# Designs tried in a protein design chat: miniprotein binders against Probable L-asparaginase (ansA). Part 30

Target 1, 322 residues: Probable L-asparaginase (ansA), of Deinococcus radiodurans (q9rrx9)
Amino acid sequence: MPASLPRLALIHTGGTIASRPSPDGRGLTPQTPPALPGLEGVQVSEHQPFNLPSPHVTPAHMQQLAHLIEQLAGGHDAVVVTHGTDTLEETAFFLHLCLPAGLPVVLTGSMRHAEEVSWDGPGNLLDAAQVALCPQTAGRGPLVVFGGDIFDARTVTKVHTSAVDAFGGYPGPIGRIDRTAAGPQVHYFARPEPRPTFRPVTLERRVEILYAYAGWQGEGYAGALERADGLVIAALGTGNLPPELLPLIAATDKPVVLATRTHAGPILPVYGYAGGGATLVEAGAIPASFLNAHKARLLLLVLLNLGASREDIRRVFTQGVF
Below, E stands for the ipSAE of ESMFold2; O stands for the ipSAE of OpenDDE; V2 stands for 0.75 times the mean of E and O plus 0.25 times the DockQ between their complexes.

## First folded at step 15 (miniprotein)

Design K4 (from K1 with E32Q; at its last look DockQ between E and O 0.90; V2 from the best seeds 0.00; counts 0 for: pae E 3.0 > 1.5, pTM O .787 < .8)
Fold by OpenDDE base, look of step 15:
Parts: C-alpha cells; sequence; structure tokens
Structure K4 (fold): chain B 322 residues (1-322), chain A 80 residues (1-80)
C-alpha cells in the first residue's frame, strides 16, 4: 500500500505571525493566519480556535488548546501551533504539563509581521512543521521552534522584546533544524525525560505572582494572599527576600512558591539571614527549582486544580520531574 | 519494549487519594504517568521501559491500594 502521507494539524491562535497593521491605524492586530510554505507530501488540516494577541491568552485558552490537540491527535501525526510570542513560553509549558509526551507538538510564532521586509513567520512555520514531523521529535512532548532552534518547554523563555531571535534561556536550545540541498536536518542534544501528564478538569483556582525588588516590604502580599489560592514570588537570586516577607510567609497555610527573578539558575535555599532562602523554606515556602515565576505559577495552578495539598505541592516541586 | 501498567479507580474521590502517591511512585522508577477520567472512573497508565520494574511497580500499587482501602485492578501489558 502506498505509505499514507504524513498528516499535520496546523492550529492558529493569533499573535504577530497573523498580525498586520489595522485599517483604522491603531497599530498591529492579529488578522489572517500565515500559510504554511513549501511543505510537499504532507496533508495539512488548519484550525483556529481563537485569534488573540498572546497577552490576551489565559490558562483557560491553553486548556482549550490542549483539548483540541488531544482531539486532533487520533487523526494526525503531528501538530503545529502558531502563537503570539509574549506568552508562548507559558502556553508551551502548560501543554507540556497537560499533554501526553508522545504527541508531537511544536509551538512557533514570529517577531515580524507579514508586511515587514523580513517576515520571520514563514521560516519559523516551516521549521516547526518539519521538526514536528521528524521521527526523532516523537516522545519529547511540546517544543518551541524559533529561528531554527528547538527549545524545551520547561526552559525556554523570551529573552528579547524585538530581536528575531527572541527566544532563549538557560541552558538554551535542545536541538536545531537546518536546511541543506539534501533537505531539512534535525539534531537533538538532549533526550526526553519521563514525566507525568496532569489533567485538571477545571482551572478555577487562582495563583498570583509577586515580584521582589530592593526595598520591598511586602506591598501587595496581603491582598494577593487574600484573593489567591496560592502565590509565586519572583525572588532575588537563589530565592532570597527582604526580611519583612519572612513573618508573612510563616503566617499562611496557602502554598507560597519561591521562584527567582534571575534569568537563569535554580532556587537554592542556603542563606540563613532573615528572608534568606533557608529561613523562607523553614517558614514553609516551596522552592520552584529551575522554573521561572510564570511557569511555576502554571504548575501550581495545575496542582491546586487537581486537589493537591500544600505538602503534595511541596513534594512535586522539590522531588518531581515534570 | 515499553510496558504499560493500567489500573482503574472507581471514583474521582478515590483517585484523588492515590493520585499523588502513584505519581511519586512513578518518579521513583523514572516512569511516565497518565490518567484519564471516563464515565466516573479514573484510569491510570504507567509506562516503563523495564519489565522487571513494571512488576515491582505493579506490586507497589497493589500494596498502596490495599493500605488506602481501594479496589484496583492492575494489568501489566508489554507492547512489542
Amino acid sequence: as target 1 above (322 residues)
Amino acid sequence: SKVTITFRVDSPEEARKILWEIIFLAWKYGAQVEFYIRNGKVVFWIRVNDPEEAERIAEEIKKLAEELGLKVEVEVREKE
């Protein structure tokens, strides 16, 4: 029997890759999704569950996207998602937590719009599709492809607001796609790790992020703690805070996760001064390991919606592989 | 060969009692865990590469279920 053509689901969500100048002159807005260029011998189905600038994307939209991907999985060999770049890493990480690892899912976008001289959308979209359809991509779960680099959803972050190579992070890409006369070449520098797939039914629980800064005395903490079911603090360095936060963290029964505002590296609760990471963890704070604050928020959100206790959450963050 | 351990829990409430312990158990063995809620039942899948580890995990699940007073049917399947 002739080998059935590979089947790709292309899911458009909006973002700069779909954006053009608004006819009313108000600026760029998502409009027509990009066409997939130059992919021969592939059956492509196109979907558009929403058309949003990525700052408008919520965890509910991410969950809707996850459900759509699961619905499409039985009839497709791979999935590509086009997304705005501002929250792309959050959507990618949410999908990483909530989708089976066996689904080839690649997220991409662009930093230029279709009417610019050097639109990066078509190149990124082709790269994403070819990566998604590559046999070596299977089992890695959701990935981000941008500028020919392949990123892990756990570590990828937007590192520049305007450059075409806007994605990075530590330790950097886990793979690369390049094109030669012989065709696309995909290389990976890491192996997939076993992980759980979390499937919250609802996302009703609330998690807020606070950002630490020099001279912060806990402003906004009380209000956030009142409204939210859990907190993430983007802390200083290895998870340190001003001394005023120590008694505040000690006084709550809600999960408070310590992430870092530093661009790279884990939380290391080693400092013993008031507000140092060791004192905060002793007071009940949960170290986020290597997750940045917005990704730690998504994990905490998922865990809370699965009915995890504070102790379960602590155990997941400190002992888990996700 | 990938070995899949499948077990079912009769209620979401019961599943919540064992869910985290199953996740931690899977992590102990470097296994992948998936679960689905269907028709009021929760089905768990644990995927491991080593058949011997699969049997160990299956026994630990049974023990854990017994300790929690849960009825679980555990099936170990090897995919060729």
Scores: ipSAE 0.422, ipTM 0.797, lowest interface PAE 1.5, mean pLDDT 90
Fold by ESMFold2, look of step 15:
Structure K4 (fold): chain B 322 residues (1-322), chain A 80 residues (1-80)
Amino acid sequence: as target 1 above (322 residues)
Amino acid sequence: SKVTITFRVDSPEEARKILWEIIFLAWKYGAQVEFYIRNGKVVFWIRVNDPEEAERIAEEIKKLAEELGLKVEVEVREKE
């Protein structure tokens, strides 16, 4: 008859937050999952589907994680995932695409390890748990919590290699958690938004990324296209490429998604010279909206594994259906 | 969301015929859409705030299914 305690699933996957200097002196290695610092009145279950540095995480691991979260949903009020910071934003976005709305899921990690002075693991983990259990978090989909900031999975990105304040993106955080005399306070700046949930059965399709640079003549394009079911190109500025790419893009029916190597901003196909974004879109390139290249790759991967046609893919990207 | 539209198709093969049109239809109305496999069938959930929009969506789903030769059952349920 009494109200039950909130139930939190804590899922560990590795990263610096789980790492210590190796006993053999070879550097940092994932070892022991972090402990959740004092969080009274919450029933915590702990899970560790894998223990990896985040450069070793693959979309298959992300799908495994999504399945585990769905298995836990019936018995929990919220989920926190600890994750290495190099690919955290990709896992967050994959979960955004593939998990049903409703169950709060918050990802976090650390920039420092447990043996460093002022290591950020405990604070980030406690903040993530408190955000995940906050009633206002419901319906927002997966979030990233770092340094007291709350980030949307679609736009969050790591913007510094080593600073404790390493996460940002444009337009920036969508909320914040702070400590006050009354306890933790969570504030959001925007309402939750509806979105589709994509549920591929397999991830066997292949998507490769090419990076544009001054003087690129299409090196690597043919090989990537042969190996892949679709391509993402991190293009110049608002979505422009050197002229040699235009006939190459025109010659394929495979989806070629045009993202930007710029840190922020949408693809705007307004230039009409050979290789300008307007000419690339006329040739069949698909603008990535505001997604960076590695998030565009994940979306394209998911859509290809759902059997989306090139036109369906174009509509999802250009209408922002994610 | 205040109203849930539920409909089922008999197989994943049939679901593939209608999937993308359902996703884009839901997006047009600002509706949340989810789908999954249950007992060999594919179940779609579409959540929307406006009951009149829910009725329009349900009617469009029935028309799409008819055009594609699919036999579907559509349920509309309001939230208390």
Scores: ipSAE 0.409, ipTM 0.781, lowest interface PAE 3.0, mean pLDDT 89
ESMFold2 (binder alone), look of step 15: mean pLDDT 77; pTM 0.715

Design K5 (from K1 with R16Y K17R; at its last look DockQ between E and O 0.92; V2 from the best seeds 0.00; counts 0 for: pae E 2.0 > 1.5, pTM O .755 < .8)
Fold by OpenDDE base, look of step 15:
Structure K5 (fold): chain B 322 residues (1-322), chain A 80 residues (1-80)
Amino acid sequence: as target 1 above (322 residues)
Amino acid sequence: SKVTITFRVDSPEEAYRILWEIIFLAWKYGAEVEFYIRNGKVVFWIRVNDPEEAERIAEEIKKLAEELGLKVEVEVREKE
């Protein structure tokens, strides 16, 4: 029997990759999605659940996208999602938490729009498709492909606001795609790890992020704690805060997760001064490990909506694989 | 190997409680775990590479369910 052609679902969500100058002169806005450059021997279905600038993407949109991907999974071998770059790493991480690892899902976008001299959209889109369809991609869960680099959804972050190589993070890419005369070559430098697939029914729980800075005395903390079911603090260095935050964290039964505002590295609760990571963890704060604040927020959001207690949340962040 | 666990829970709270216990059990064995909750029914799929580990996980889940007073159906399937 002729080997059935691989089936790719291409899901457009908006972003710069779909953006052009607005006819009203107000600037760039998502319009027509990009066309996939010619990929021989692949059946492509196209979908557009929404057309949003990525700053308008919410966890509800991410959940909608997850559901769409699950619906498409039975009829497709791989999925590519085009997305705006500003929140792409958040969407990727949410999908990483909420989708089975078996279905290849690759997120990509562009830093240039279609009318610029060097539009990076077509190249990224072709790379994403070829990575998604590569047999070695199966079982790795959602990935980000940008500039030929393949990134883990847990560690990828946008590292530049305007450069075409806008994605990075520590430890960096887990793979790469290059093209030769013989075709695309995909190499991986890491292996997937077994993990749970979280499937929250609702996302009604609220998680807010606070950002630590020199001289912060806990401004905004009380209001956030009142409104939210959990908090993430983008803390200093390895998870340190000004001393004023220690009694505030000690006084709550809500989960307070310590992430870092530092670009890379884990939370390490080793400092014993007032507001040092060790004192905060002793007071009940939960270290986010290597997750940045906005990814820690998404994990906390998912866990809260799955009825996790503060102790369950602590155990997931400290002992879990996700 | 794949372990499939199905049970009906009388309350959402009980469903969520057993959910986390199963997730932590799966992590203990380095297993993948998938689940859904619908209409008080929880379905779990646990995937492990070692069939003997799958049986151990199945027995631990049965014991856990008994301790919680839950009726569970556990099926261990080897993927060919």
Scores: ipSAE 0.531, ipTM 0.832, lowest interface PAE 1.1, mean pLDDT 90
Fold by ESMFold2, look of step 15:
Order: sequence, then structure tokens, then C-alpha cells
Structure K5 (fold): chain B 322 residues (1-322), chain A 80 residues (1-80)
Amino acid sequence: as target 1 above (322 residues)
Amino acid sequence: SKVTITFRVDSPEEAYRILWEIIFLAWKYGAEVEFYIRNGKVVFWIRVNDPEEAERIAEEIKKLAEELGLKVEVEVREKE
């Protein structure tokens, strides 16, 4: 084994998996990273670039993490990242956009903390490490492993606030890890897909999200547009908005990306009534394809920081160039 | 097969126009693409399985660079 001994980088960033009840009784706080359960024949290095609850993680932190992973690539066969669950899917997607697919990167976390009965930290962490070291994982880009399911970073999302089985997304996991007498068995239901790797130097551009609702007349739109270099709107259904939004979208040259507030499914510009998706796209709105609003925001942010024109942005989203 | 494209620019903005054309060209061929821009040097790596597609990509990039007035170095290598 020494000639082919795997080298795994374990990167801790915080979250419930690193949290315990605070000494003052005010709730859970990140305190100490979890220990990786023993892996026979694997060299593990441990890193902690930051220790944050995931609501405190920003795209700047995600870029710092991407840089660390690139620095570690020359000395490691795989990377596991522990991360709080509220923004884990955003970090996973950012890494998907900004890291080449060659080095396996697997993100995980936990819904329970170490002082709870049947806490899920050790299982998720061991599963993530074993998936990351599986030869079939190479070339798939960053993945999320949770509860034995393996998820694509583009589609994975937290679908429940408190259930141990909190991660899902449409169309669902792309693989599974199970334990057998011969050891862990990893099975994928999808093949790797070639994609570009985006390398923005800075993340100085600003992208804001607006959320559509019944009776929305465009409250907040003008201010958001003024502050931002581009907007994402979590629109209704297949990408429809109240009629008041149509002239507002038509009046700007800034990119306005339509995602859906619906749990799953792509933007389909089918409806021709005022504010229907077809009218919005004709007015210049960009359908987000299958990305939810906060992932569409990250993609738009990256593209703007790479000098993409509105037409380039439209092509990336609509052709799925990610 | 791996296509390597290198050239120099006076600013990052000069690279962005050809950047997006190369990304979309690679996408058309189902190719993996990555790039690096630093201190006026721009490098692209495009990976395809078919050597004939790699040569076609290289030729399309040379034509694009001529259209844009960029002097590029394009190298095609077989996978090792």
C-alpha cells in the first residue's frame, strides 16, 4: 500500500457537525471540528481555513476555500469539506463552477450535534471520505454526500429544516454509498459531464435576489437594480411574474435572470400574457434553466466577474454551460 | 488530446472577448475547458477524446484569433 497509499485532505469550515451547546446555554456554537472515523491505509491531513456557522459563509469564503483546495491538489488524491448545512449547497455549487473536475471534492455536514443520541456526523463524514477516495468519483466535480446519498452540486438543495434526511433536489441523488463485507461500495447512476472551469480573479460585482409573490407590484425592484450589477428573481411557476414587472425588465440593460420559487423544474418561457415567461424573455430576461435562485445568483456573480456580456450570460444559462 | 492556447493581453478586459468565444467553442465539442489569466498571460486548456476534434478546435481558435487581431500560440498534444 505505501506506493499507492491514498492522501486525503480534510477541510473543516464549521457548522452543526463542529458544534456543541455553548457553555452559557445560549444555543449551539461552532467549537471543535469533528474527528474522522478511522480509515485504514489513508493518509489524512487536516485544515481549517475558517470556523463559521454556514449563514456567516460568503462567496469570498467560498473563493478562499477554492484557492486552498487548488493548493492542496498537488499533494492529495481527494478532498473532504465539512460545512454547515444552510449554505452548503451554495459552497458546493461555487466550487463546481470554479474548480476543475479532476480532483474529487466531497462536501458534507450534519443535522445533529455530537451530544445528541444517534447523531449523524460520523456516518456522513466517513461516507464523504470513502466517496471522495473512490476511483469512480474522479471527473465528476464537487459532490455533496449526506445520509448515504451522493448529490450533484448543481441540483442538490436542503429540502427540510430539521430532518436528518434533509438534502434532496430534483431529479435526486446521482449515486449511493453502501457498506458491505468487502467494504464501502459506491455506485453512480449518472456519468461525468465535461464542463468549463471559471476562474474569476475578484468577486467585487453585486447580484441581488428578489422574490415574487401574489400581488407584487415591483416593490424593491428599483433599489435592487440601482445597487446591483445584475438581478435574480425567484419567479412564479415556470418563470412568470405579475404584469407590473414586464416594463421594469424591458427598461434595463443589466442582466435579469429568472429562476423559479417552485421547488423543482426549469424555466419554460411558454406564457404570453403580460408578465408571462415568454413576454419576459422577449423583453430581455434570462431564464435560469434548472438552477434555483441562490445558485443562479452565484453563477451570475461569477460570469459578471469574468466580463461576460448579457448575451454571453444568456448563452451560459440557457445552454447549461456549467 | 489536449489543446493549449497561450497569448498576451494588456488588460483582463482584452482577454474576456476571446475567453467567452473559446468557452463556447469547447462546449460545442463537449470538451472540458479551463483557463488562467495572470499578469497579461492567458492560457487555455481544452480536453477532448477525439484527436481530429482537437485539431479542428485548434484551427477554429487560430481563425478566431486572426479575426480578433491576437497573436496566439496553439499546441495540440495526445493524451499520455
Scores: ipSAE 0.581, ipTM 0.860, lowest interface PAE 2.0, mean pLDDT 90
ESMFold2 (binder alone), look of step 15: mean pLDDT 76; pTM 0.709

Design K6 (from K1 with K17R V42L; at its last look DockQ between E and O 0.88; V2 from the best seeds 0.00; counts 0 for: pae E 2.4 > 1.5, pTM O .774 < .8)
Fold by ESMFold2, look of step 15:
Structure K6 (fold): chain B 322 residues (1-322), chain A 80 residues (1-80)
Amino acid sequence: as target 1 above (322 residues)
Amino acid sequence: SKVTITFRVDSPEEARRILWEIIFLAWKYGAEVEFYIRNGKLVFWIRVNDPEEAERIAEEIKKLAEELGLKVEVEVREKE
């Protein structure tokens, strides 16, 4: 029997890729989703659970999106999500944590809008669709495709505010898509990794982020701790803090996760002075491994909503169970 | 190979304890794990490439259930 055509679900959520200058002159607003350039031999369905600039996207929206993708999985071979670029990496990571790896899910967006010269929307969207339909993509979990690069959801981050090629991260992309006379060529540099799928029922727990800086004496710590079920601190370098934070962390029984404000690299708790990372970990702080602060916040949020103990949380972060 | 594990759970707290023990067990074997809760049952799906590891996982889970005084159903499928 002849095989059925591949079935692709396109899910639009907003962002610059869907934006035009507003008629009232106040700037760009999300309006209508972009058209997918011609993609022969593929059945395409379109969905729009919300239409937001990415700064308006919340974890509740991310969970809504995860539920829609689960509903579509039985009827589709792949999913593409269009999304604004400021929080795209957070949605990608949330989906990585909360969806099983089998169904390809590729997120993309654009840095330019449809009225700009050389706008990048159509190319990114076509690349995302072709990556999502590539057989080698199965089992890798959600991916971000941007400018022909394919990124792992755990490491991808926006590294420039305005450059067309704004996405990067440490260690960088895990693959590429390029076009040849024989068609699109998708090439991966890494193999898929097994991981747990986390399934929180609610997202009602609170996680707040604090940002360390030279001369910080713990301003905001007490208030954040009172409001939150756990904290993330974007710490200095390999996970160091000013000395005033050490007794505060030692007195805390809620999880406190150390990420870094540094652009790249993992937490390495090697310094023994007051507030050095070794002293903070001895006092109970949890190193975020290679996750940046906002991804560490999402992981901590998911774990808290699954009832993880402080010890369970420590093991997930330090052993990389994600 | 795919290992399917079903626990009957009496409380949300017991379910959370079992959840984390199974997640870390699967991680020990480098296995992919999914779970869901439905109709008072906590169900796990664990996938491993090595059939010997699937058997070891199943045995460790039976020992865990015995330690906790819980009834467990374990099914191993090697073709999926």
Scores: ipSAE 0.513, ipTM 0.835, lowest interface PAE 2.4, mean pLDDT 90
Fold by OpenDDE base, look of step 15:
Structure K6 (fold): chain B 322 residues (1-322), chain A 80 residues (1-80)
Amino acid sequence: as target 1 above (322 residues)
Amino acid sequence: SKVTITFRVDSPEEARRILWEIIFLAWKYGAEVEFYIRNGKLVFWIRVNDPEEAERIAEEIKKLAEELGLKVEVEVREKE
């Protein structure tokens, strides 16, 4: 029997890759999705659940996208998602938490729009498709492909606002795609780890992020704690805060997760001064390990919506593989 | 090997408790876990590479369910 052609679902969500100058002169806005450059021997289905600038993407949109991907999984061998770059790493991480690892899902976008001299969209889109269809991609869960680099959804972050190589993070890419005369070559430098697939039914729980800075005395903390079911603090260095935050964290039964505003590295609760990471963890704060604040927020959001207790949340962040 | 576990959720508290205990059990074994809740049933799929580990996980889950007074159906399937 002729080997059935690989089936790719291409899901467009908006972003710069779909953006053009608005006819009203107000600037760039998502319009027509990009066309996939010619990929021989692949059946492509196209979907567009929404057309949003990525700053307008919410966890509800991410959940909608996850459900769509699960619906498409039975009829497709791989999925590519085009997305705006500003929140792409958040969507990727949410999908990483909420989708089975077995389905190849690759997120990509562009830093240039279609009318610019060097539009990076077509190249990224072709790379994403070829990575998604690569047999070695199976079992790795959602990945980000940008500039030929393949990134883990847990560690990828947008590292530049305007450069075409806008994605990075520590430790960096876990793989690379290059093209030769013989075709695409995909190499991986890491292996996937077994993980749970979280499937919250609702996302009604609220998680807010606070950002630490020199001289912060806890401004905004009380209001956030009142409104939210959990908090993430983008803390200083290895998870340190001004001393004023220590009694505030000690006084709550809500989960407070310590992430870092520092670009790379884990939370390490080793400092014993007032507001130092060790004192905060003793007071009940939960270290986010290597997750940045916005990814820690998404994990906390998922766990809260699954009815996890503060102790369960602590155990997931400190002992879990996700 | 894939372990499929189904049980009826009569109490949200019990459901939450068993959910997390199964997840933590799976982590202990380095297993992949999938689950869904539908029509008052919590369904789990646990994938491990070693069939003997799958049986051990299944027995631990049965014991946990019994301790919680939950009726569970545990099936161990070898998927190629």
Scores: ipSAE 0.654, ipTM 0.871, lowest interface PAE 0.8, mean pLDDT 91
ESMFold2 (binder alone), look of step 15: mean pLDDT 73; pTM 0.676

Design K7 (from K1 with R8K E34Q E73T; at its last fold request DockQ between E and O 0.52; V2 from the best seeds 0.00; counts 0 for: pae E 2.0 > 1.5, pTM O .751 < .8)
Fold by ESMFold2, look of step 15:
Structure K7 (fold): chain B 322 residues (1-322), chain A 80 residues (1-80)
Amino acid sequence: as target 1 above (322 residues)
Amino acid sequence: SKVTITFKVDSPEEARKILWEIIFLAWKYGAEVQFYIRNGKVVFWIRVNDPEEAERIAEEIKKLAEELGLKVTVEVREKE
């Protein structure tokens, strides 16, 4: 094919989009990648670095995927990744942190499998490919395409366990793909934004998440702190914790990042009671800005593996340098 | 019109002394920033749209490197 034809790399990693009921009757398992519906005038290469249900995906798999995408960048105009939906948003955010923005990378999956009457795999896959090849997609970094919506990797999250339109997040999608008589139409309503690319060599550092609840007295904190190089706490509301956590956070030099267990919204450290967010920040806690706990964990993991100091970590989170 | 600033630091050890300040400097100017290893050196790549900002960034990089005792070569080029 001539060098002027678009070159698309299609990377399969597993998930429901690759799954069928297993032969042994134990339920749904990843088996074969989906076929991309035909695209005229596009050269497609296919790759499968792993074939996993997304709960089995780890940051090491995400790094393997990032390295493959960088290898493919010189020979391709765009990349589509198929991925299971339970951790898709984590892989998307990891790639956002670790890949330069220039090459379009679009992740997608499905909520239904190929043997279901109304399975969403082919539509999501075709949409992802067409978004990835759209000239306006370049420079936006990794995106998630699902149900016709285009999502930013920093904010996208799975908001429903079973609905076909399972992805959302606050503030919502940054674009849309629709079909017309003239073909697919891609529309963005947010502009791309320059950001750093982080390149950790290893992912040996450890970050654990703790979840706050009414009546929590710090159960699990000491063990997690011992095992981890940094912690994320899914805190209450705008970043508040029960009072027992305040001296625990004050006592460590390890980074402790406050995300919220609330559906959406930033950490706003304004409360001055014991365990209020202002007191926690004064004691050294780091507000996660708008990142949820599992995305804050990935950012902290990447920064720790780059040897960032606690103060550098604080600056990245609080200034939104990602 | 995009302007690219490229500079090299002689080793990963030396690069660690300046890495985070370069990242925050690029952020201050709304610039894209990357770094990678080539021939044992660490190459920093920063891209902005404004040549005046590129010159200011390049000057701040030279000043910071001098303060840290680092040998750097800074190149500024317009790219399409």
Scores: ipSAE 0.576, ipTM 0.859, lowest interface PAE 2.1, mean pLDDT 90
Fold by OpenDDE base, look of step 15:
Structure K7 (fold): chain B 322 residues (1-322), chain A 80 residues (1-80)
Amino acid sequence: as target 1 above (322 residues)
Amino acid sequence: SKVTITFKVDSPEEARKILWEIIFLAWKYGAEVQFYIRNGKVVFWIRVNDPEEAERIAEEIKKLAEELGLKVTVEVREKE
């Protein structure tokens, strides 16, 4: 029997990769999705559940995308998602939490639009498709491909607002795709880790992020705590805050997760002054480890919607592999 | 060989009692865990690489279910 052609689902969501100057002169807006270049011998199905600038993407859209991917999984060997770059790392991480690791899913986008010199969209899209269809990609779960680099959804972050190599983070890419005369070459520098798949039915719970700064006295904390079911604080350094936050954190039964505003490194609750990480954890704050604030928010959101207690949440953040 | 442990809980309410314990159990063994609703029952799915670990996990699930007063059906399947 002739070997069945590989089947790729291409899902377009909008972003710069689909953007062009608006006919009304208001600036760039998502319009026509990019065409997948030069994949011979692959059956491609195209989908467009929505067409959004990535700042308009919500967790509800991420959940819709997850459901669509699950529906397509039985009829496809791999999935590529085109997405705007501003929230791409959040969508990737949400999919990482909510999708089984078995189906290859690769997210990509572009930093240039189709009318710019050296449009990076086609190259990223081809790389994403070839990575997704690579046998070594299986079992790794959702990945981000950008500028030839392959990133883990847990650690990837947008590190530059305008550069074509806009994605990075610590420790950096876990793989790379390069092109030779012999064809594409994919290399991985890490192995996949077993993890749970979370399946929240609803995303009704609310999680807000607060950002720490020098001289912060807890402004906005009370209002956020009133509205939200949980909080994430992008704290200073290893998870330290001004002393005014210590009694505020101690007074609540809601989960308060400590992340860092620092670009890289974990929360380390070692400082014992008022507002130091050790005092905050003693007061009930939950350390986010290596997760940045917006990814910690998504994890907390998922856990709350699964009915996790504050203690369960603490245990997941401190002991879990996700 | 990958071994899959499947166990069913009769209701979502009962499943909530054991959900987190199962997740933590799976993490302890470095196992994949999923859950879904099928025919009104909650089905848990745990995948492990070691058959001996699969049996240990299955026993721990049974023990946890007993401690919580839950009726569960546990099936262990090896996929070649």
Scores: ipSAE 0.564, ipTM 0.848, lowest interface PAE 1.1, mean pLDDT 92
ESMFold2 (binder alone), look of step 15: mean pLDDT 77; pTM 0.710
ESMFold2, fold request of step 16: ipSAE 0.574, 0.566, 0.575; ipTM 0.858, 0.854, 0.860
ESMFold2 (binder alone), fold request of step 16: mean pLDDT 78, 77, 77; pTM 0.715, 0.713, 0.712
OpenDDE base, fold request of step 16: ipSAE 0.348, 0.463, 0.543; ipTM 0.766, 0.804, 0.840

